# VH-VL binders against Protein mesh: the designs that were tried, part 8

Target 1, 209 residues: Protein mesh, of Bombyx mori (Silk moth) (h9jiq1r811to1019)
Amino acid sequence: GVAGIFGDPHIVTFDDLQYTFNGKGEYVLVRVDHSQLKLDVQGRFEQVPRNIHGAVNATHLTSVVAASNNSQTIEVRLRPQHAQWRYRLDVFANGKRVYFDRTALRVQYFPGVTVYQPMYVLNQSEIVVMFSSGAGLEVVENRGFMTARVYLPWTFMNQTRGLFGNWSLDVNDDFTRPDGTLASVDLNNFQSAHRDFAQHWQLTDREQR

## First folded at step 20 (VH-VL)

Design v5 (from u6 with heavy chain Y58I, light chain S31Y)
Fold by ESMFold2, last read:
Formats: structure tokens, sequence, C-alpha cells
Structure v5 (fold): chain C 209 residues (1-209), chain A 122 residues (1-122), chain B 106 residues (1-106)
């Protein structure tokens, strides 16, 4: 299965449910906490400039942090455009910045996780993270915005929680809150998705990776 | 061991193109282990990075010079080159080629050519 | 562009004295700051990379410290060959260099 964040931001769950999310801060995208299978993928969303004294309801993805089982924690962070020169994205392995800008560095191995830049990429605008658990993360930068996709093998089915849903093959329970209750979300009103569902998956500073 | 050596004309007239070549010996540009940079230093002044090239041909340039700079590589000759168009007296400098190297995710210029003075005057 | 401001412009000292050279960045460069030594008529030589790591062959009297925007190169006891110009250089963005500090004999 595949779930992802696209656009400003548009979410597609593992059950192919689509909705718009404009929250600010750090959120759980997908979490698995099973006896032999752990996954934690979190996203940071920042507010885009609009009216300096008016209401602002547009955000964009600026960072994704992921770990699975006993892997190192991998963060992929968007570089601001003025700092991009030859690196569109920054990558951190357990908090240490790593680079993929030459042939010998294209694929790098860390405990529990492999991180690489695709062969056709010349500017670190695409980063692929592959955990030994089978979970995968793809992050792409294009013209200053970040998109992310999480790829999970069938061993994660029915075990996921968060903004990407629970992968039950039933879209009707994808809006499950952390306490297990179902949110009633009006898909024609994207403020409803935040108000009734997504805000409950928001992290505090103490909770984020 | 590894050596970098700049070559090219020492005098260039205003509005013309400055052209330099760096020859690498004792190492290989095509290994893909390094980027290769041009850096200049006006007489009595500090250093300015001009740009760099990877053996594949990908380049990165100082934004203040980008409209006038072309860096190219010839892996068969183990050389890389600088062209700076529309020069003025402000482009008078010692021009260095240098190797862009990395260790433990830190980056630096570890080998430099001897430098060549290019004077822009009519 | 990240501007590096070095101070003092000139440091007049005697052999055996301790030299302290400052480099201030216009924005954070984390630990991605290098130091180079340049003697008259020569190309720069790498001394310190990553704020505090000595390059191969650099004597222990050279040390670097700092992070973010404020960095220091220290020469614990100046030797005659240390009278030169020193440049800081950052790698957080495209490379830029400081204006240099000339260490000269008093």
Amino acid sequence: as target 1 above (209 residues)
Amino acid sequence: QLQLQESGPGLVKPSETLSLTCTVSGGSISSGDYYWSWIRQPPGKGLEWIGEIYYSGITYYNPSLKSRVTISVDTSKNQFSLKLSSVTAADTAVYYCARDSTHDSYYYFDYWGQGTLVTVSS
Amino acid sequence: EIVLTQSPATLSLSPGERATLSCRASQSVDYYLNWYQQKPGQAPRLLIYGASNRATGIPARFSGSGSGTDFTLTISSLEPEDFAVYYCQQWENWPTFGGGTKVEIK
C-alpha cells in the first residue's frame, strides 16, 4: 500500500480516501505499534505567507521524520529556496546531516535503514528511505514544495493509524482518532477534516521526533 | 602526488572572455569522488568562489557571476575549464582551481593549484 | 549569500604568543565552517574543517571552535611560520570566504 501528501496539502490514505488538510505543526502521518512491527512517520507543516494581518489557512509540508523497528531515525527536510544551490533537500540520520551528491554517496546504509538518491537525480531533489521492516518513504522537492509517499508491504495491513488511515480496505474508518473513536468528516468541507479529525493527531514539542 | 595546475592567457582585454584550464595529475576527475572548483582572489583582497563542476557535467555557480560563467570538463584529458565573459578591470585576480572534497559530511577545498594571475586591461 | 566577517583585520603578535581569530557569519552555518592559511605567493592551505577538525598534517597548536554564527581559530603558541593571512569559509550554502585576518610579527 501507498499513502501520500501532495499539493497544498492533499492527502491520500492507504485506503485511497482523499481529503485536504491545512493544519500547522507536527502530525502523525502513520504509526504502527505492534509486538514485532513498529513504524513512526511524522510530518511538519508550516504556514505559507498570505495576508500578514488576516486569516491564513494554507500550509505546506516542510519535513518528514521516520523510524521503523530499531532503525536510525531519518529526517528529510525542505531547504528554503535561497539556500538550495546544489541541495534541494536535507537528510539527517539520527540528527547528523548526510549527503548524496556524488557517485560513491548515492546509496548509504544505516542501522535498520537504507537511504538513496535515484540514479537520474542530479540535485538531491528526490530521496528514498527503505527500512528493513519493509516500510518505504519517498520525498520529492519540486519548485519549493515537498511531497511525500509512504509505501508499506501487506504485513502492515490493518495496523496503521494516523492521517494516512488504518488500511482496513474500508474508507469509512480512516478518520479514526488516537483514542479509537470515528470522526464524522464532511469531505466537501476541508475545515471539517482538521477540526474533527486531524488536530487530534497533532504532536506537542515533547512528542515529536 | 595529486597536483592541479592552471593555464591560460595572463592578459585579457575588457569585454572579452577570460579562459582558463586546470590540468589534474596524480588523480582522476572521472572517478566521481570529487567536485572541481574555480576560486579567484583580486590582488590584496579575499577569496571568491566562482563555481564548480562534477565529472558528469553538472555545474553550480556563484549567483553573482552566473550570467557570465561557464565551467566545463574534459575527462579524457583530465581537465576542467573556466570561461568568464564580458570581463572588466574588476575581474583582475589570481585564479585558482581547487578540489571540492568531503569527509564525514564536512566539505572543504583540500588541494589547490598554484594560481594564475589574469589581468584585465586594454 | 552568507557573509563572513573576520576580526581583527590585522593581529600583531610576537612568536610564542597566543593568537585568537574571530569569524562571524551573517546567518547560522551550523558547524560547516573551515579555516585556511595563506602565505604570500602561495595558494590557501586547509587548516580546520567542520569548525574544529584539524586537517591532515596540521600541528596541534591550531584549534577551531564555535558553531552557528560565531567561530574562533586559536593558535596556542605562534611560531615563525604562522605569520600569514587566515580565511574562514562556510559550506552551509554556496561557498563564501571571510575577508581574512593577517597575523603579523610585532
Scores: ipSAE 0.600, ipTM 0.827, lowest interface PAE 1.9, mean pLDDT 89
Fold by OpenDDE, fold request of step 21:
Structure v5 (fold): chain C 209 residues (1-209), chain A 122 residues (1-122), chain B 106 residues (1-106)
Amino acid sequence: as target 1 above (209 residues)
Amino acid sequence: QLQLQESGPGLVKPSETLSLTCTVSGGSISSGDYYWSWIRQPPGKGLEWIGEIYYSGITYYNPSLKSRVTISVDTSKNQFSLKLSSVTAADTAVYYCARDSTHDSYYYFDYWGQGTLVTVSS
Amino acid sequence: EIVLTQSPATLSLSPGERATLSCRASQSVDYYLNWYQQKPGQAPRLLIYGASNRATGIPARFSGSGSGTDFTLTISSLEPEDFAVYYCQQWENWPTFGGGTKVEIK
């Protein structure tokens, strides 16, 4: 299954449900918490910077942090506009910055996870993260916006929670809150999506990776 | 031991193109471990980064000079070159080539050429 | 671009004295700041990288500190060969250098 967050931001769940997200702060994108299988993908959302037209009333994805089972934690961060030189994205492995623009460092191996820059990318604008659990994360910077996709094998079906929904082939259970209750969301109202569903997946300070 | 050496005309007329070559010895540009930069210093002034090149040919330039700068690499000769077009007196400077190295996720210029003075004058 | 401002422009000291050089960035450069020494007629020489790491062969009397926007190069006890111009340089964006601090003999 594939889920993702794009641009404005727009979320596509594993069951292909689409809705608009406009929250600020850190949120659980995907969480699997079982004894034999764990996955935690978190996203950080910040206010879109002012442009030539003034203030923008929207948020955008600026960071993704992910870990699976006992893997090293991988963070991919959008570099600020003033710092986008050579690298569009920063990558941190267990809190340490790592670069992928050198030939010998295009692919790097960490405990429980492989991280690499695709061969056709020259400026670290795309990073692929492959966990030993089979979960995959793809982060792309395009025209100043950060996009993230999560790829999951069948072993994760019916186990995922978070903003990317419960991967069950049933969109009716995608808006499952952390307490297991189902939220009723108006898909045409981003305030409803946030109030009734998304805000419940916001991370507190002590829960943030 | 790694050595960098700049070469080229020391005098260029206004509006012409400044052309320099950096010859690297004691190490290979094709190793893929380093970027290679040009840096200049006007007489009595500070340092200005011009641009850099990777052995694959990818380049990055100082935005203030981008429209006039071309950096190229010749791996067969273990050289990289600088061309700066439409020069004026403001381009008079000592020009250095340098190696961009990294350690523990930090970058720095660890090896420099001795520098070559290029004077723009009619 | 990220502008680095060094102060003072000139520092007049005697051998054996402590030298403290400042470098301020217009925006945060995290720890991606280096220090170089340049003597007349020579290319710059790397002293400190990553704000606080001495380059190979650099004497212990040289030390760097700071993060974000404020950085300091310290020479604990000046030797005659230390009188030169010192530049800070950042890598958070395309490389830029400070204006330099000249350490001269009083």
Scores: ipSAE 0.810, ipTM 0.903, lowest interface PAE 0.8, mean pLDDT 95
Fold by OpenDDE, look of step 20:
Structure v5 (fold): chain C 209 residues (1-209), chain A 122 residues (1-122), chain B 106 residues (1-106)
Amino acid sequence: as target 1 above (209 residues)
Amino acid sequence: QLQLQESGPGLVKPSETLSLTCTVSGGSISSGDYYWSWIRQPPGKGLEWIGEIYYSGITYYNPSLKSRVTISVDTSKNQFSLKLSSVTAADTAVYYCARDSTHDSYYYFDYWGQGTLVTVSS
Amino acid sequence: EIVLTQSPATLSLSPGERATLSCRASQSVDYYLNWYQQKPGQAPRLLIYGASNRATGIPARFSGSGSGTDFTLTISSLEPEDFAVYYCQQWENWPTFGGGTKVEIK
């Protein structure tokens, strides 16, 4: 199953439900918390910078943090505009910055996770994270915007929670809150999606990675 | 054992194109472990990074010079070259080629050529 | 671009004295700052990388410190061969160099 954040921003759940997300802060994208299988993918959303037309009332994804089972924590962060030349994304493994733009560094192995830059990319605009659990994360920078996709094997079905929903082949349970209740969301109202569902997945200080 | 050596004309007329070549010996440009940079230093002044090239041919340039700079690589000759068009007196400088290396996620220039003076004069 | 300002422009000292060179960045460069030494008629030589790591073959009398926007190169006891121009260089963005500090004999 595949879920992702796209554009400005839109979320596509594992069950292919689409809704608009416009929250600021850090949120749980995917969480699996079982004795034998763990996954935690978080996203940070910041205010879109002002443009020539003025303030933009929207957020965009600026960072993704992920860990699975006992793996190292991998963070992929959008580099500030003033710091972009060779690199579009920064990658951190357990808080340490790592680069992938040289032959010997293109693929790197960390405990429980492999991170690499695709062969056709040199400027770290695309990063792929493969956990030993089978979970995968793909982060792409394109024209100043960060997108993220999470790939899960069937073993994760009915176990996922977060903004990417419960992967169950049933869109009706995608808006499951942390307490297990189902939110009633108006898909045509991003305020409803945020108020009734997304805000409940916002990370507190003690839960932030 | 790695050595870099700049070569090219030491005198260029205004509005013409400055052309230099850096020959690398004692190591291969095609190793894929390094970027290869051009850096210049006007007489009595500081250093300015011009641009860099990877062995695959991908380049990055200083934004202030991008419109006039072309860096190329010839892996068969183990060389990379600099072309700077529309030169003026302000382009008079010692030009260095250098290797961009990395260790522990930090980057630096560890090997430099001896530099070659290029004077722009009519 | 990130502008690096070095101070002082000239530092006049005697052999055996301690030299303290400053480099200030216009914005944070984290730890991605290097120091180079340049003698007349020669190419720069790498001294310090990543703000505080001595390059291979660099004497222990050279040390670097700092983070963010403020960095310092220290020569604990100047040797005759240490009188030269020193440049800081950042790699948070495309490489830029400071204006240099000339360490000259008093």
Scores: ipSAE 0.740, ipTM 0.883, lowest interface PAE 0.9, mean pLDDT 95
Fold by OpenDDE, fold request of step 21:
Structure v5 (fold): chain C 209 residues (1-209), chain A 122 residues (1-122), chain B 106 residues (1-106)
Amino acid sequence: as target 1 above (209 residues)
Amino acid sequence: QLQLQESGPGLVKPSETLSLTCTVSGGSISSGDYYWSWIRQPPGKGLEWIGEIYYSGITYYNPSLKSRVTISVDTSKNQFSLKLSSVTAADTAVYYCARDSTHDSYYYFDYWGQGTLVTVSS
Amino acid sequence: EIVLTQSPATLSLSPGERATLSCRASQSVDYYLNWYQQKPGQAPRLLIYGASNRATGIPARFSGSGSGTDFTLTISSLEPEDFAVYYCQQWENWPTFGGGTKVEIK
């Protein structure tokens, strides 16, 4: 299954449900917490920078942090526009910055995870993360915006929680809160999605990686 | 042993285009492990990074010079070149070509040419 | 642009003395700070990379320290060949250099 967050921002769940998300802060995108299978993908959302027209009432994805089982934690961070001279994304492995723009460094291996820049990309605008568990993360910078996709094998079905929903082939359970209750969300009201569902997946300081 | 050598005219008239070539020997530009930079130093002054090129042809320039700078690479000749248009006296400097390398996620210029003085004068 | 300010501009010392050179960044450059030595008529030579790592072939008397915005290059005991100009250089953004510190004989 594939889920993702795009643009300003919109979320597509593993069951292909689409809804608008505009929260600020750090949120659980995907969480799997079982004895034999663990996955934690978090996203950071910040206020969109001011433009020539003034303040923008929107948030955008600026960072994605992911770990699976006992893997190293991988963070992909959007570089500020003025600092995107060579690298559009920063990548951190267990807090240490790593680069992928050189041929010999295009693919790098860390405990429990492989990270690489696709061959057709040379400015570190796209990063692919493959965990030993089979979970995959793709982060792309495009025109100043960060998008993220999570790819999961079938072994993750019925186990995922978070903003990307429960991958069960049933959209009716996608808005499952951390306590297991189902939120009733009005898809025509972005405030409903946030109030009734998304805010419950906001990370506290203790939970942030 | 890797060696870089700058070549080109040492005198350029105002408003003309400064043109330099860096010839790399003892190593291949096509290795894909390095960027290749131009750096200049006005007489008695500090250093200024002009821009760089990867073997694929991707270039990055100093924003202050971007509009006037063109860097190119010729992998068949193992050379990369600098063109700086609309020069003025402020462009008088020793021009260096250099290789940037990386180790443990840190970047640095490890090999430099001897530098070539380019004087802008009528 | 990240501006690097080096101090002092000139450092007058005798052989055998300890030299301490400072480099301050206008904003944090983390550990992405290098030091170069330049002698008259020569190209710069890499001394320290990543704030504190000596480049290959660099004598142990050279050491670098610091992080964020404040960095120091130390020459524990100056040798005659160490009298030169030293530049710091950051790589957090497109490369920029400090104004240099000239270490001269007193």
Scores: ipSAE 0.794, ipTM 0.899, lowest interface PAE 0.8, mean pLDDT 95

Design v6 (from u6 with heavy chain Y58I T102I)
Fold by ESMFold2, fold request of step 21:
Structure v6 (fold): chain C 209 residues (1-209), chain A 122 residues (1-122), chain B 106 residues (1-106)
Amino acid sequence: as target 1 above (209 residues)
Amino acid sequence: QLQLQESGPGLVKPSETLSLTCTVSGGSISSGDYYWSWIRQPPGKGLEWIGEIYYSGITYYNPSLKSRVTISVDTSKNQFSLKLSSVTAADTAVYYCARDSIHDSYYYFDYWGQGTLVTVSS
Amino acid sequence: EIVLTQSPATLSLSPGERATLSCRASQSVDSYLNWYQQKPGQAPRLLIYGASNRATGIPARFSGSGSGTDFTLTISSLEPEDFAVYYCQQWENWPTFGGGTKVEIK
């Protein structure tokens, strides 16, 4: 299965439910906490920069952090436009910055995870993260916006929680809160998705990776 | 042993184009292990990074100079070159070529040419 | 865009003395700060990379420290060949250099 998030916080769940939320801060995108299988993928959302007409009431994805089982934690962070002199994305492995801008560095191996830049990319605008658990993460910068996709093998079905849903093959229960209750979300109201569902998946500072 | 050597005219007239070539010996530009930079130093002053190039042709430039700078590479000759257009007296400097290296995620310039003085004078 | 300010502009010292050179960045550069030595008529020579890592072949009397915005190069006991200009250079963003500190014989 595949779930994704796009620059104007547009989300597609593992069950193909699509929604938008206008949240700021750090959120659980997908989490699996099973005795035999663990996954934690978190996203950070920041206010879209102001334009000449004032504040923009929207957020965008600026960072994704992921770990699975005993892997190192990988963070992919969007660089500010003024700092994009060579790279579009920063990549950190257990907090240490790593680079993929040369032939010998294109594929790098860390405990429990492989990270690489596709062969056609030289400016770190696309990064692929492959966990030994079978989970995958693809992060792409496009026109100054970050998108992310999480790929999971069928072994994760019915075990996921978070903004990407529970992968039950039923869209009607994808808005399940951490406590197991079902949120009633008005898909025509950007604030409803955040207020009624997404904010409950928001992390505190002590819960963030 | 790796050596970098700058070559080109030492005198350039205002408004014309400064053109320099760096010849790399004892190593290969096409190996893809390094980026190759131009750095300049006005007489008696500090250093300014101009830009760099990878063997594939991808370039990165100092934003303050970007509109006037072109860096190119010729892997068959193991050379890379600098063109700086519309020069003024402010472009008078010693011009260095240098190798952009990385170790343990730290970048640095470990090999430098001897430098060549380019004077912009009418 | 990241400005590096070196101080002092000139250090007048005798052989055997300890030299302490400062470099301050206008914004955090983490540990992505290098030091170079330049003698008259020569190209710069890499001394320290990543704030504190001595480059190959550099004598142990050279050491670097610092992180964020404030960095120090120390020469524990000056030798005659150490009288030169020293530059810091950052790589958090596109590379910029400090204005230099000249270490000269008193």
Scores: ipSAE 0.539, ipTM 0.813, lowest interface PAE 2.0, mean pLDDT 89
Fold by OpenDDE, look of step 20:
Structure v6 (fold): chain C 209 residues (1-209), chain A 122 residues (1-122), chain B 106 residues (1-106)
Amino acid sequence: as target 1 above (209 residues)
Amino acid sequence: QLQLQESGPGLVKPSETLSLTCTVSGGSISSGDYYWSWIRQPPGKGLEWIGEIYYSGITYYNPSLKSRVTISVDTSKNQFSLKLSSVTAADTAVYYCARDSIHDSYYYFDYWGQGTLVTVSS
Amino acid sequence: EIVLTQSPATLSLSPGERATLSCRASQSVDSYLNWYQQKPGQAPRLLIYGASNRATGIPARFSGSGSGTDFTLTISSLEPEDFAVYYCQQWENWPTFGGGTKVEIK
């Protein structure tokens, strides 16, 4: 199953439900908390910078943090505009910055996770994270926007929670809150999606990685 | 054992194109482990990074010089070259080629050529 | 462009004295700052990388410190061969160098 966040921003759940997200701060994209299987993918959203037309009332993804089971924590962050001469994304493994633009560094192995830059990319505009659990994360920068996709094997089905929904092949349970209740969301109202569902997945200081 | 050596004319007329070549010996440009940079230093002044090239041919340039700079690589000769067009007296400098290396997530220039003086004069 | 400002422009000292060189960045460069030594007629030589790591073969009398925008190169006790121009250089953005500090004999 595949879920992702795109644009400014739109979320596609594992069950292919689409809705608009416009929250600021850090949120749980996908969480699996089972004794045998763990996954935690979080996203940071910031205000879109002003452009030539003025203020933009939207947020965009600026960072993704992920860990699975006992793996190292991998963070992929959008680099500031002033620092994008060679690299579009920064990658951190357990808080340490790592680079992937050299032959010997293109693929790097960390405990429980492999991170690499595809061969057709040199400027770290695309990073792939593969956890030993089978979970995968793909982060792409394109024209100043950061997108993220999470790939899960079937073993994760019916276990996922967060903004990417419960992967169950049933879109009706995608808006499950952390407490297990089901939110009633108007898909045509992004405020409803945020108020009734997304805000409940916002991370507190204690829960932030 | 790695050595870099700049070569090219030491005198260029205004409005012409400055051309230099860096020959690398004792190591291969094609290893893919390094970037290869051009850096210049006007007489009595500081250093200015011009640009760099990867063995694949991808280049990055100083924005202040981008419109006039072309860096190329010839892996068969283990060389990379600099072309700077429309030169003026302000382009008079010692030009260095250097290797961009990385260790523990930090970049630095570890190997340099001896530099070659290029004077722009009519 | 990240501008690196070095101070002082010239430092006049005697052998055996302590030299303290400053490098200030126009914006944060985290720890992605290097120091180079350049003697007349020679190419720069790497001294310190990542703000505080001595390059291979560099004597212990050279040390670097700082993070963000303020950095310092210290030579604990100047040797005759240490009189040269020193440059800081950052990698947070495309490489830029400071204006240099000339350490000259008093």
Scores: ipSAE 0.825, ipTM 0.909, lowest interface PAE 0.7, mean pLDDT 95
Fold by ESMFold2, fold request of step 21:
Structure v6 (fold): chain C 209 residues (1-209), chain A 122 residues (1-122), chain B 106 residues (1-106)
Amino acid sequence: as target 1 above (209 residues)
Amino acid sequence: QLQLQESGPGLVKPSETLSLTCTVSGGSISSGDYYWSWIRQPPGKGLEWIGEIYYSGITYYNPSLKSRVTISVDTSKNQFSLKLSSVTAADTAVYYCARDSIHDSYYYFDYWGQGTLVTVSS
Amino acid sequence: EIVLTQSPATLSLSPGERATLSCRASQSVDSYLNWYQQKPGQAPRLLIYGASNRATGIPARFSGSGSGTDFTLTISSLEPEDFAVYYCQQWENWPTFGGGTKVEIK
């Protein structure tokens, strides 16, 4: 399965439920905490920059951090527009910045995880993260916006929690809060997804990777 | 070992184009392991990075100079070049070529040419 | 643009003395700060990269420290060949250089 965050934050769950939320801060995108299978993927959302028409009432993804089983933690962070030079995304392995802009550095191996820049990419605008658990993360920058996709093999089915749902093959339980209760979300109300569901998956400083 | 050497005219008239070439010897510019930079230093003043090129031809420039700078590479001659258009007296400087290297995610300029003075004067 | 401010502009010392050179960045550059030495008529020479790592062939009397915005180059005991201009340079973004500190004989 695949789940993702696209555009001006549209979320597609592992069960193909689509919704929009407009929260700020750090959230659990997908978490698996099974005795033989661990995954933690977190995302940061920030206010969309002002445009020519003034303030924009929306948020966008600016960072994704992930680890699976005993892998190193990989963070992919959107580089601020004013600081962009040859890199659109910054990549960190256990907090240490790494670069993929040289032939010998295109594919790099860390404990439990492989990270690479596709060959057609020249400015670190696309980064692929492949965990030994089978989990995958693809992060793409396009015109200042970050898109992220999480790819999971069937071994993760029914074991996921977070903003990407529980992968039960039933969209009706994708809005499950951390305490196990089911949120009633009005998909026609852009604030309902945050108010009734997503805010409960928001992380405090002590919970962040 | 590896050596970089700048070449080109030492005197350029205002409004014309400054053109320099860096010849790399004792190593290959075709390596995907390095970027190649131009850096200048006005007499008695500090250093200013002009821009860089990768062997594939991709370039990045100092935003303050970007509209006037073109850097190119010729891998068959093991050299890269600088063109700076519409020069004024403010562009009088010693021009260096340098190799941009990375180790443990830290960038630095480890090899420099000897530098060539270019004077912009009518 | 990240501006690097070096101080003092000139440091007048005798051989054998300890030199302490400062570099302050206009915003955090983490540890992406290099130091170069330049003698008259010569190209800069890399001394320190990544704030504290000595480049190949650089004597142990040279050391670097700092992170974020404040960085220091220390020469523990000046030798005659150390009287030169020293530049800091950052690579958090496109490279910029400080204005230099001239270390001269008193």
Scores: ipSAE 0.488, ipTM 0.796, lowest interface PAE 2.8, mean pLDDT 89
Fold by OpenDDE, fold request of step 21:
Structure v6 (fold): chain C 209 residues (1-209), chain A 122 residues (1-122), chain B 106 residues (1-106)
Amino acid sequence: as target 1 above (209 residues)
Amino acid sequence: QLQLQESGPGLVKPSETLSLTCTVSGGSISSGDYYWSWIRQPPGKGLEWIGEIYYSGITYYNPSLKSRVTISVDTSKNQFSLKLSSVTAADTAVYYCARDSIHDSYYYFDYWGQGTLVTVSS
Amino acid sequence: EIVLTQSPATLSLSPGERATLSCRASQSVDSYLNWYQQKPGQAPRLLIYGASNRATGIPARFSGSGSGTDFTLTISSLEPEDFAVYYCQQWENWPTFGGGTKVEIK
């Protein structure tokens, strides 16, 4: 299954449910917490910077942090506009910045995870993260915006929680809250999606990786 | 041991194009492990990074000079070059070529040429 | 552009004294800051990389510290060969250098 977050931001769940997300802070995108299978993908959302037209009342994805089972934690961060020399994205493995623009370092291996820059990318604007569990993460910077996609094998079905929903082939259970209850969301009201569902997946300081 | 050597005219007239070449010996530009930079220093002043090039030909320039700067690489000659167009007296400086290296996720300039003075004068 | 401000502009000291040089960044550069030494008629020489790591062959009397926006180069006991100009340089963005600190003999 594939889920993703795009644009300003727009979320597509694993079951292909689409809704608008409007939140600031850190949120759980995907969480699997099984005794034999673990996945945690978190997203950070910040206020969109002012542009030539003035203040923008929207948030955008600026960072994705992911780990699976006993893997190293991988963080992909959007570089500020003033610092996008050579690199559009920063990548951190175990909290240390790593670069993928040199030939010998295009693909790097860490415990439980492989990270690489695709061959057609020269400025680290696209990063692929492949966990040993089979979970995959793709992060792309395009025109100043960060997009993230999560790719999951069948073994993850019916186990995912978070903003990307429960991958079950049933959209009716996608808005499952952390406590297991189902939120009633008006898809035509982004305020409802946030109030009734998304805010419950916001991470506290204790839960942030 | 790795050595970098700048070469080119030491005198350029205003509005003309400054042209320099850095010859690398004791190592290959085609290794893909490093970037290669040009840095200049006006007499009695500090250092200014001009730009860099990777062996593949990808370049990055100082935004303040981007419109006038062209850096190229010739892997067959193990050289990379600098062209700075529309020069003025403000472009008078010692020009260095340098290697951009990395260790433990930190970049630095570890090898430098001896530098070559380029004077812009009519 | 990230601006690096070095202070003082000139530092007059005697051999054997401790030298403390400051470098302040207009924005955070994390630990991506280097220090170079330059003598007259020579190219800069790398001293410290990553704020606190001595380059190969650099004497132990040279040390770097700091992170974010404030950095310090310390020479514990000046040797005659240490009188030179010192530059800080950051890699958080395209490389920029400080204005330099001249360490001269009193």
Scores: ipSAE 0.829, ipTM 0.908, lowest interface PAE 0.7, mean pLDDT 95

